VHH binders against p49116. Designs and how they scored, part 51

Target 1, 238 residues: p49116
Amino acid sequence: EGPLLSDTHVTFKLTMPSPMPEYLNVHYICESASRLLFLSMHWARSIPAFQALGQDCNTSLVRACWNELFTLGLAQCAQVMSLSTILAAIVNHLQNSIQEDKLSGDRIKQVMEHIWKLQEFCNSMAKLDIDGYEYAYLKAIVLFSPDHPGLTSTSQIEKFQEKAQMELQDYVQKTYSEDTYRLARILVRLPALRLMSSNITEELFFTGLIGNVSIDSIIPYILKMETAEYNGQITGAS
Below, E stands for the ipSAE of ESMFold2; O stands for the ipSAE of OpenDDE; V2 stands for 0.75 times the mean of E and O plus 0.25 times the DockQ between their complexes.

## First folded at step 4 (VHH)

Design g58 (framework vhh_brivekimig_d4; at its last look DockQ between E and O 0.01; V2 from the best seeds 0.00; counts 0 for: pae E 17.8 > 2, placed apart)
Fold by OpenDDE, second read of step 5:
Structure g58 (fold): chain B 238 residues (1-238), chain A 120 residues (1-120)
Amino acid sequence: as target 1 above (238 residues)
Amino acid sequence: EVQLVESGGGVVQPGGSLRLSCAASGFTFSTYSMSWVRQAPGKGPEWVSSISWGSSYILYADSVKGRFTISRDNSKNTLYLQMNSLRPEDTALYYCARFGSKYPKGFDYSSQGTLVTVSS
């Protein structure tokens, strides 16, 4: 059939909350992160192949890879988000918690390492100068990963992932013909995504909005959100 | 001291409406995202809805979407939940919560919740 992705899937525009507070508080960070998460989920929904898998399979896929998609989104939107500033703010908040002796030494280490991994990953992607098409295909490859436990239709998911990989390869060959190893350099970044804890990501970016409720539990609701409703949320028109 | 006081609960018939309120004090309310959580008898806590600090971002559980509306008045330090088309399955103790809270227990402060009973 036709291509897995079209030019419409390349567009990935994040709108930051307005107005910006005097200092980046955890709530501003959470709202920004929520917008990115919703944008990522709705991006996935816009893919015909994703729709073809059915609601249950779609939910399972997103539950399995939301952290990876979110992280790719962070990298892609790092400039618009001022990600370095956000991460610095998170660290500052964490330091306050340390001073108050609210966290164990082991937990502090885990969280700090996670923040470091996020920053390093985004820096590495920036150094590679990944473009919008490449990000779209990388997200598709991550989305259509058949190796998560409990998935149905794994054969079809694998086919979609292969298609994403092939289209990425074709794009890179066409666009970056002088860089023979660009595809390999891009793909070898993907394993870093799976080393990141979804639990820590959730705690850092989303607790301010949903409390201790899991992203896993709200994913079905996000996926069922109407586009008009989402757009209204972003523009504040709801 | 951080305080959240829920009110507005009561007994209603199926299809009826209630409006819950949460009065907040002891912190800068306008800078916190807020949530509603409910706990039915014999069941675990269920997330209902969340609203960002500036009300620019709102999220609903599927079970209440289209029937419930979350809102806030930062000038009054109050969170609201308008509940329409109530169903027996909506019967629960309703809690408001902010960042750092564990639903419905484990708060860094005391909260009693407000009881909503939907019955014929």
Scores: ipSAE 0.375, ipTM 0.733, lowest interface PAE 1.6, mean pLDDT 88
Fold by ESMFold2-Fast, scan of step 4:
Structure g58 (fold): chain B 238 residues (1-238), chain A 120 residues (1-120)
Amino acid sequence: as target 1 above (238 residues)
Amino acid sequence: EVQLVESGGGVVQPGGSLRLSCAASGFTFSTYSMSWVRQAPGKGPEWVSSISWGSSYILYADSVKGRFTISRDNSKNTLYLQMNSLRPEDTALYYCARFGSKYPKGFDYSSQGTLVTVSS
């Protein structure tokens, strides 16, 4: 019954805090990441199929996949965020921590491996030149994942995921008709998202949300918010 | 130098009201999401409320939802917290902070907070 996504779900515009500081700091990184997270959750809330699943299912789905949605958003918005500069600053900080023996070598290794996986993912998406329609469908495939533990509407979620996959296939076949294997190259990138730790993402990009607040604890509050600020970011007003 | 200066605290009876203010300087206030955080004596910090740079999204801790109202005036570089129906458990030092501050660690400003005491 109609398409899963409309034109309004394709536009995804991140507004960065301005001006960028001379030296990157935790406040700028966290503000930038928080804007992307809120934009991503507002995007999910705007999908009629998502709303149809009900509040409890919506909360469970986003809690399960926020890291995958966030990482796709990082890849999509890498240029506007100057993500390579942010990651370089984080790497430099971690290398200094090793030299000063302030952190466990095992923990630093875990965090460095996560940064490498993130860089590899974003570089692969950039090399594939993923467009806005493709990103929208990839986010929908990730959002409507029926295989997370504790979900109660798994058959309906699976149907929405299959619809997202079919609409992506139709789009790619029509738009990139000369590239027979493009869809396969795009889809084989998705499993890597599940291997990246949400705890490490939180540590890198949400270092010190105000108080002892985790992303999981704020998701229900964010999902209740519908704002003109995010509508402007999604529809493309500067 | 980034500075956040809180004011408006005081002593009130249960059920009373107070309005807190935070004057910001040393950064572009209008581009940052702001928060109120409180710390009761001998306890860890508790997030209270946050407001986006454009006032379009607002979040409250469950403990204050329906009683407190956060707002901002970007033309004055000022953050506000209107506190109604105050309870003894609201007694704390109240701090304002930019989103992303790891409280009490990670502050890049000199702030003393403002003391709110709810007692009979």
Scores: ipSAE 0.207, ipTM 0.602, lowest interface PAE 4.2, mean pLDDT 83
Fold by ESMFold2, look of step 9:
Structure g58 (fold): chain B 238 residues (1-238), chain A 120 residues (1-120)
Amino acid sequence: as target 1 above (238 residues)
Amino acid sequence: EVQLVESGGGVVQPGGSLRLSCAASGFTFSTYSMSWVRQAPGKGPEWVSSISWGSSYILYADSVKGRFTISRDNSKNTLYLQMNSLRPEDTALYYCARFGSKYPKGFDYSSQGTLVTVSS
């Protein structure tokens, strides 16, 4: 019954693939994004409250929110990832793909609007100077969402979400006591995450990940992965 | 037939301003989204900014946000980039690029580009 998160859950170290290529390509972008996804999933797995919900509930919960967790991770790691450079490379890739195919302008508009929404979200988080503790609690609030369809243990999930909200509130009030409205300004950014399309996120960041495998289908395997196997995969060893 | 011609580059001191133009011909400019892309010496192309055909969608790279402004004039078939508070790191060849499903085969970046050099 102690705190939902400890200091070990605040650490979120993303290691980029080395060496960084002179010209960013789809494989570098996909590897970088895969590392962030794995870190996000294993971050969730490390939370005692998450583990207490049971394996089937864990899988269902992460399937419902992986894109939101990933997007929060992008915002948190935007500088380490050089996210603006990655998005520029994606735009150039779209240009080259259109040269080879006759695709509708509606899809291009849809993808470009998604990129704009993503950059706007990341900029708004940077303007608020969201710190690592705040990111950890925001991720927990997103993770323990009881209102997704098909979840079991929804009352316990709601309890954990309320606990994450209470701990965030206490942290913000203690750490930013002179900024009365900081909590409210942080929380009003969360609805923008619901506007992010998981299909477009897969297209932007995960093209070429193990063929055409959807992120939804690999989540159960990532969550079951042992730490030794995970560390080998993250460091580039298999 | 499709042509994109950049102009307005030059040498400026840090903190200075430049306005780039891109004259488009050979296609219906008003139906295509447009971008600015830059290439610093020894680096690959880096996206700078995009604007949709109706100007309803505008996007900037983090490194230029608040300093650069993209705009277009569909009646003049011209794309613009206003660059303020220039830094040495902005030194690059700047290209305009067309995005869209109707792009002719074989078209790529303008070979001319316009060079921006920011130096003391």
Scores: ipSAE 0.000, ipTM 0.140, lowest interface PAE 17.8, mean pLDDT 78
ESMFold2 (binder alone), look of step 9: mean pLDDT 80; pTM 0.801
OpenDDE, look of step 9: ipSAE 0.022; ipTM 0.405

Design g59 (framework vhh_brivekimig_d4)
Fold by ESMFold2-Fast, scan of step 4:
Parts: sequence; C-alpha cells; structure tokens
Structure g59 (fold): chain B 238 residues (1-238), chain A 120 residues (1-120)
Amino acid sequence: as target 1 above (238 residues)
Amino acid sequence: EVQLVESGGGVVQPGGSLRLSCAASGFTFSDYSMSWVRQAPGKGPEWVSSISSGSSYILYADSVKGRFTISRDNSKNTLYLQMNSLRPEDTALYYCARFGSLYPKGFDYSSQGTLVTVSS
C-alpha cells in the first residue's frame, strides 16, 4: 500500500481577505477563520483513507477534531494571518468589554487564558520550526483519532493513525537524521490541543458568521460541498 | 513535477572552498525542509545536512560539522551549501533533496547532481 498522504496534502495555502483593514473588525477575523476552517475540511476530505471510512464516520471524526485541526492550521498559518495582531485586537476588545460591564470577569478570564494557551502553542510550534510535511502528518494523527466517543470503525481509524505516526517518524529520521529526539518534542505538543475549548474558539473566531448555529452543526454541510464551493470559500470568490 | 537544479560543483585542491546552489520549482519551497545528500563513487548515498523551512533548525553529518554551512533563501526558492576546508573524502555527486518518497532514497532530487572533486 502507498503512503497515507501525497505531496498535495503537504501544500496548505491560506488566501487571506484583502485588503487587511487598518482597524481589525469581527468581519475580517471571521472571514479569515472561515477560510482556514474550509481549507482544513477540504484537506481532510481529500485524503483517500478518510474517504474510505464513509460519510458517517467522516462526519463524526471531523466533529470531534475540528478544533484541533483549526488550531494546527492557526499555528501553520500564523505569519500569513498576522495571528498575533488578530489576537491582540481580540484582547483589546475583551478588555473594553470589562470596562463597559458587557461581559462577566470570569468569562473574560477564561477567554484570555484560552488566548494565552493558543499563543503558547503557536510559539512552541514556531520554535520547533515545524515544516509543511510535519504539519500534514500532525493533522492526520489528530484526524484519525480512534478514541473519540461514538466512533464505529475504531480499528481502521487506529491503523490510519499508526500509519501517520510511522510515516512522520520515517520523515523526521531521514530529514533530521542525527536528532533522535525531534519526533518526541513534536508529539508531546499534541495533547495541549485537546485541552483547548472548541466553544471558546467558536466564540473568538466564528460568532459573526454562524450566529446561533454551532460549527458542529454545519460540519456535515461543509463535508458535502462541491470542490468549486470549497475553492470559493478558501479564496473568497463569489 | 518537482524540479531541483544543482550548480556550483567543480574541482578544488584540498583545503579549498565551494558554494553549491539548488534552484527549486514545482512546489512551495517555504513549506518544506531541505537537505543535501552526496554519493561518492561506488558508495551509497550519504546524508550531509538539513535545514528546516524557517531556517531555525539545522543539522549536519558528523563528517562535515564545522566545515559546511547550509542556508536557504525562501524569497528566491534557493538552497545553499557553503563547503570549506574540503578533503579528498568529500569528493562526490551532491544532490539537493526534498523528502518525497523517491525510492530508494526517500527524497525528491535531481538525477544530475553537481560533481565536487577534491584532488591534487
């Protein structure tokens, strides 16, 4: 059997809305985040192993891991997105909300802690200089997680995850030949993704787009979109 | 699809220097770690050096540490290898490499390479 991912799965090109406004607003942040989400879903959908699991399993996997995929995408695309600038704008807005008594201090503290965790994660990935091949396989490892509740094909999902881990190991050992501990340094970053709240991610990045509908609820729709619709979403074409 | 074109090889005396270049096309260069691999006459391929996509992580084979310097210019899609204090045992075809499952080496690289000969 061939490799789990092809070279096309290493390519991950985020097209940002243009122009970037002088003052960041909810529309720009949500549009940028949506493009990354759609790009991530299209990436997952294009994997033959993922397609082989069937529509119901595909929906369950993505519903369980979309926040992990999205966060890996934020780290991978942090420079293109000017993510630090986006997060600073969100923080400023939250601090203003405290002063205006629009949100509780406890809720704002939770959101600020989430932003700190996100920044820590992105900084750690940048310091490790994770490349596109490594990002593709880390995304595959989180996508093919057999331990989510309600999954039917757990044995097959586990085999795909193990294949992703083996191919990542082969890549790291060949590319970073004498660094016997690089893979371990990379893999120990992954548990932090599961500790990040998908509800807080949704509130920070997606509130302006979906209103009263959760990301969880729209995932089946996104996975069924035609390729032309995906291309329109990730480039902003009509 | 992926094209890697090496240049800069030549004949030098022991102790001399050469700078190799690799022009990459057909992929997003800044998304990939890059490597230099060499093959001496009658021997298998030997990994020489690797550089991460952002240049912050670099490794060298023990045989070249302190003598060779790998670098890249993502704006020019170009990989470099500065070779100093060259020794006769550095004589080899040098290949620019990207991991891509090219059997048996596991790297996408030019079949041409660039020849480096260190002799008197």
Scores: ipSAE 0.065, ipTM 0.607, lowest interface PAE 7.0, mean pLDDT 85

Design g6 (framework vhh_7n9e_1)
Fold by ESMFold2-Fast, scan of step 4:
Structure g6 (fold): chain B 238 residues (1-238), chain A 119 residues (1-119)
Amino acid sequence: as target 1 above (238 residues)
Amino acid sequence: DVQLVESGGGLVQAGGSLRLSCAASGFTFDDYGMYWGRQAPGKGREWVSGISWSSGSIAYASSVKGRFTISRDNAKNTLYLQMNNLKPEDTALYYCARRYTGSWPLDYWGQGTQVTVSS
């Protein structure tokens, strides 16, 4: 049959809030992260295979994997986001909070370990020079994960994941034919995504959300957005 | 509306040089690895050279290694192939392509540019 992803699903372009403030604050970081989250969820909802699973399965699947998709997006968009600058600002804030005894030492340690794992992941992906096609298929592998608790239609999800893996393999072997171990180097990076806590990702990037709203609670809303409303969110056009 | 437009081919004597260009439009050029292929009269298509989106990874077919150089300019959406020390066996229609999957037709390649090497 036809390919799992189309040309439109390879393109993944983040539009940052402009201008960047002189001093980074929680609102700028939250707006930037929200744009990436909306872009990631719009990417997923536009895949015909994803739509074919039905709304209930789609919601469950994205709730289970949004943190993995978001982290892949951070790695892919690291340069346009100036992610290293954002993470440095967060680390500086946390170090000042330790010195002033404003947060528990155990919590700060947990958050710092998360930041180090995130930096290691993004650095490894940068060293591999992952292209847009490879990122699209890595996101598809993560999205169509049949092993999350509580999922129905697991056999169909597994078939889509296998299709994603096969199409990635074919692309890498044809495009980077002289690098026989490239696919293996790419795929061994994926398990690290599951070691990163979604709760800590929310604390680092989404603290500016209004009304104690969790990412889990907004996922169904984003998946049901009309295209025009979605485009307003990711471009900041209101 | 994806387009790839090759140019720079022509007739050249053995030992000569040519520089091919491929102008891409209708898609985000820097999201894709690109390659050059060729098809000689009466033969199947042959992969010539490939380049990653960032130019960090480059590969060549053994028949052209050391003689051809692939490069890209992402700001200009253009792919290049510098061909040196051309041989009569390099005579072919040269085309650029966005990717090659083997099991699917070539993805968004142009009409090609003819290279003829006389002896």
Scores: ipSAE 0.000, ipTM 0.252, lowest interface PAE 16.8, mean pLDDT 82

Design g60 (framework vhh_brivekimig_d4)
Fold by ESMFold2-Fast, scan of step 4:
Structure g60 (fold): chain B 238 residues (1-238), chain A 120 residues (1-120)
Amino acid sequence: as target 1 above (238 residues)
Amino acid sequence: EVQLVESGGGVVQPGGSLRLSCAASGFTFSNYGMSWVRQAPGKGPEWVSSISSGSSYILYADSVKGRFTISRDNSKNTLYLQMNSLRPEDTALYYCARFGSLYPKGFDYSSQGTLVTVSS
């Protein structure tokens, strides 16, 4: 009956690790990415509609879409993170790995193609000048995806996704009334998120945290974190 | 040469406590995230806990949360795992691991581990 998202869900503030190192390293990148991941999970669990689906459904949804949420977060927080600098450092590290014969050429090609897709996505979002309201609803559309295999409560999930789409449409038409095709331009960007490998995202951004463990294995823990514990993780103030 | 040496394992009764240590050498310990991983006989490795380079980010497996505490002392190049309220299911060989480069994923320089046995 009420709106799917409130003004509280539009605010999305990433606190970067401090101080920034003289040269970017894998641990600074992983710490930054981990804070964004935790922020994204806390954002999702704060939505009343998400809470209403129940713990098992919540875990399944986030395990299916964390990479899409994370990528949207990277695009939204690109300026705060200096994401272009981080991606350049990753590319430089991968090129050094090629020179030292630490990785096969086929593997490097897969990883570089992933980075190019990520850069293209973030550049397209920046060019569209997506605002905070639009990001909140795009994340909601991604979160409430009823089409992932193994999901229960798919009819309720679909209704929440449709509600997110309707509220985004209302917002865009009201706020950008003279741009008739803005909503279409925004929505056609979303399918690209599903072409990006969650395994490659894990290896690029999270090896300094999880090693051989997958992100989907730790999601139940993150979703159960108390607010004080969550704040300690994202601000470093434990 | 990078080296990790685990210690502090032993035999303890259910409900008991142990503190594991991992002494690191051959690299700048304060620049690396660290983790504890365990392997019970006949089973695959199970991640237990991770800590970032500055201790600002800490994560635990559900099976150990509220019972185990990971910590580090960068001045001593040492990683710790305080294990409380130990259960028979915690019986395993415990390894510490340094997080590696962006690729390939996995652990740099894990050693032989330290054995923890929880028995009545």
Scores: ipSAE 0.000, ipTM 0.278, lowest interface PAE 12.9, mean pLDDT 82

Design g61 (framework vhh_brivekimig_d4)
Fold by ESMFold2-Fast, scan of step 4:
Structure g61 (fold): chain B 238 residues (1-238), chain A 120 residues (1-120)
Amino acid sequence: as target 1 above (238 residues)
Amino acid sequence: EVQLVESGGGVVQPGGSLRLSCAASGFTFSTYSMSWVRQAPGKGPEWVSSISSGSSYIKYADSVKGRFTISRDNSKNTLYLQMNSLRPEDTALYYCARFGSLYPKGFDYSSQGTLVTVSS
């Protein structure tokens, strides 16, 4: 039995849509987010342990955790995405909606609270200076969560999550040997991911591109895509 | 898929009452403000009432104030409009609508609607 993740699973390279618009618009935001989501699912598909669980279990796991994976991806790719600029554009749009009385105050409060939680999470990860190996293992811990309702094969999923935790501990201890509490600071950030609404994430980042089709409904199709077709989606190449 | 299905319309005499229902699916109903919009024969759409996600903020068109009551049950994903003291001018197709989205271009509403006729 080898390691859960190899060096190839540390590589997580987002290719942004081109050309970038002079002003940010909903289409550019949704296309950028879709590329990140597809990259995240491709990353999960490439893990031998994930493949070993079988198609039905793979679908159930990703349906349960896609928002957590996506949020980790936003934090990891924040610089390449200019995420702060995207969030500022969304906030500006929401402020204009308040001024034009187009959205209710309650709805605006819920969405603004979600944006604040997202920004807080991304800032905490940036402050900790999380590296590519740490992100890969945090994504693996989130992916191999045995405690989602309706899952089968929970013993195997738990084993893979524990293996991810052990390999992360080994990596952090060897690489950041002088920082005794680094692992604890990293792991305490993970529970916040489960408190963020997948429905609000879907509306913020996917409304302009997906239309009436939910993320939940497209996950099985993305996971079944041929490698060439999938690569076309994440790179924007035909 | 966002779906809004209206029901409860019918024929009623002036001074009568009707209760409309809107069953919502395909989105997190409890996080959206909801509205009722009506369209009378030969006229454009008219906004009737709106209710915030938690029912803390409610608005009515001047034409229906004191006669109509909007309410919602988030546990059932259902929006209601209680219509009292109905008048012939209330005759219209009534639509429920999601009051904007994060990138609003107008109301999202069912093309079906429910017909309310107030006549003799």
Scores: ipSAE 0.000, ipTM 0.159, lowest interface PAE 13.5, mean pLDDT 80

Design g62 (framework vhh_brivekimig_d4)
Fold by ESMFold2-Fast, scan of step 4:
Structure g62 (fold): chain B 238 residues (1-238), chain A 120 residues (1-120)
Amino acid sequence: as target 1 above (238 residues)
Amino acid sequence: EVQLVESGGGVVQPGGSLRLSCAASGFTFSTYSMSWVRQAPGKGPEWVSSISWGSSYIRYADSVKGRFTISRDNSKNTLYLQMNSLRPEDTALYYCARFGSLYPKGFDYSSQGTLVTVSS
């Protein structure tokens, strides 16, 4: 049958909230992150192979991998987001929290280690100059991960992951024929995504989602949104 | 000093309406998400609603959807909760909560609250 992804799945364009505030705050960061998360979920739901797995499987897959998809999105959209500026603002806030003795030293260390891992990941992807096609297939590889507990249709998920890997290999070999080891350099970056805690990502980027709202709780809702409702969310329109 | 002052509570009959207000001072109100949290007699706190700094993101607890409306006026540093079709189960002390610290996640500040009693 045809390719896993079409040219429409290579396009990944984040629209940032405007205007940017004079001082970065949790709500601007959360709105920016929420737009990226919504874009990432809309990207996933547009894949025919993903749709074919059914709603329950789709929800389970995204719940298991949203942090990996989000982190790949941060790396891909780092320039558009001015991610380095956002991370600097977060670090500055953490330094103020240390000064005020609001957090334990162990917890601050965990959060700083997470920020360091995120920066190293984004820097490694930038250094490799990963293109849009490569990002699309890396996202597909993490999306179609058959190894998460509780999944049904694991054989079909594995088949889609293998198809993603094969199509990425074919693309890289054809497009970057002079760089024999490029695919290997790209693929060895993926295990680092599993080292990043979804709970810490949520605290750093989604603290503006307050009360009982968690990323895990909104995933089924986002995946079921009508296109018009989804577009309203990503543009900030009522 | 950060201050949040709730008002607008009172006694109403079932099916009635009330509008709560929260006057904020001591911080840049327009840069913080705000929430309403309630605590019924003998129960733990329950999140009611949240609104982002620019009103782009608004969320409600399932128990109040379609009946309550959260809003804010950044020029007046004021948060509102319009409560319609009130039920006896809505009887609680209502708190305005500032949320702002990037870390840790949760409510950064709350005040004395305003009492809402729904009875015949």
Scores: ipSAE 0.000, ipTM 0.133, lowest interface PAE 17.0, mean pLDDT 80

Design g63 (framework vhh_brivekimig_d4)
Fold by ESMFold2-Fast, scan of step 4:
Structure g63 (fold): chain B 238 residues (1-238), chain A 120 residues (1-120)
Amino acid sequence: as target 1 above (238 residues)
Amino acid sequence: EVQLVESGGGVVQPGGSLRLSCAASGFTFSTYSMSWVRQAPGKGPEWVSSISSGSSYILYADSVKGRFTISRDNSKNTLYLQMNSLRPEDTALYYCARFGSLWPKGFDYSSQGTLVTVSS
């Protein structure tokens, strides 16, 4: 028993590669995104309820929701990352690709729409002034999603999701007692995460590292890492 | 002028080891993430391993994890791949690659490669 998340699960600190280059490049973007991805997966692995589901279920859950977790992480860390600057650099690169006829106009439109959706999501979260406790529970709600195809132990996953929702409600009611509709405003933002293409997220943020390999393919590897390996990837040290 | 020159390939028996090297020139090697990509006969390119500019982020394909080790020496502008416990399915032309384009997923300035053959 006990709470689903502890105070240690509220802490979510992204360490950016330093120094920031004068001109943003694919490698800086990829390293920043990779650190966020590893931080997000390490966060998920630290949850006792998640560990209790077992390795196969853990792998299936993260493979299904990594893009949602990553996008929540982008929103939470948008200021630390200077995400708006990164997205502007990507947009500039895409506009240059149009001028040089390197990519089809239809594909570029699709990707520009994805960037717009991402910016709108991050702006909505910033407008709501989502705090670290709220982000932790939103990530837990997304992680313990019982409705992805192929999952086993769906009843246990659903119970953990309901527990996350209940603990978020308790937190919001105590902390934002004067704002009766805050929880509803926060929760209605979550469905937008499932409309964001994981394939486009991979192309925007992970091209410089994984090449032809999908994030789905590397998730089992990342989840099997020792704690020291996670720390090395997150901090850029041993 | 960007150049990537691979070396160290050869013929080995199953269970053997090889060390590949990639000498980079014409760009600031220390600021680029580098990768090893292989292409088996009749197959498309497959990503093998990547290392970030400062070695802070390293990834391996599941098929090579625990057997291969990627490393770099920024002072020598050189990328390495230590290959242990080699298997017949590791037979491929191995390429050193620099990421330079955001889209589509791929590699900038892939070179001629170095051939690795694992056979009796």
Scores: ipSAE 0.011, ipTM 0.327, lowest interface PAE 9.3, mean pLDDT 82

Design g64 (framework vhh_brivekimig_d4)
Fold by ESMFold2-Fast, scan of step 4:
Structure g64 (fold): chain B 238 residues (1-238), chain A 120 residues (1-120)
Amino acid sequence: as target 1 above (238 residues)
Amino acid sequence: EVQLVESGGGVVQPGGSLRLSCAASGFTFSTYSMSWVRQAPGKGPEWVSSISSGSSYILYADSVKGRFTISRDNSKNTLYLQMNSLRPEDTALYYCARFGSTYPRGFDYSSQGTLVTVSS
């Protein structure tokens, strides 16, 4: 069989909304995040191995891992998004909400801890100078995770994850032959993705879109979109 | 003052159609994502559809997918919901909502709603 991912799966191009406002608001942040989420789901759905698992399994996998894919996408696209500026704007909005007594002290601590973990993750990936091929295979490793509760076809999912790990190893060993421990440094970053709350990600990045509903509830709709609809969402095409 | 005013609700037979409108004022409508939310008698609120500021992303609840179409006219500060192939289970008070001008998540503003009743 051929490789799990092709060169087309390495390309990951985020188109930001325009015009950019002078001051970032929740709706601009939400539109930016929504484009990244749609791009990430379009990326996943384009993988032949993913398609082969069938619609029900595809939905279950993406529901389980969308936050990990989204976070990897934030790290990969941090410069294009000006992520540091977005996080600063979120903190500013959060502080205004605190002054209006809309949040408990415990919730504030959880949200600030989440922002800190996100910054640490993105900084660690930037420091390692992760390339597009490495990001593609890291996304494949988290997508084909057999250990989420409620999954069927777990043995097949595990085989695809193993294939992703093997192809990443082959790439890193050939491309970064002088850095014997690069693969280990990359892989030890992945467990941190599981520590990030999907509920807090929804509040920070998708408040302006879904209000009081979850990303989990809209995933089946997004995954059933035709290719033209996906392209419209990720580029803002009319 | 932010205001959202719905119209277009009514009584229709199963299989019928209705077009809801929401007239927005008191804010720059063209910069906000907008949503439709409904509440059936005796049930909690259910999100129906959302549309981004420039209509670049549009989402629907599974229960209405293929039957309802959300749209907006930024020149008129108006949000629309075209409802086709209506079913008895679509009977609800329909609200126009603006989300997320501040954290935490939730509705910034919603209107008084417009009643849609699907019965023979």
Scores: ipSAE 0.016, ipTM 0.437, lowest interface PAE 7.6, mean pLDDT 83

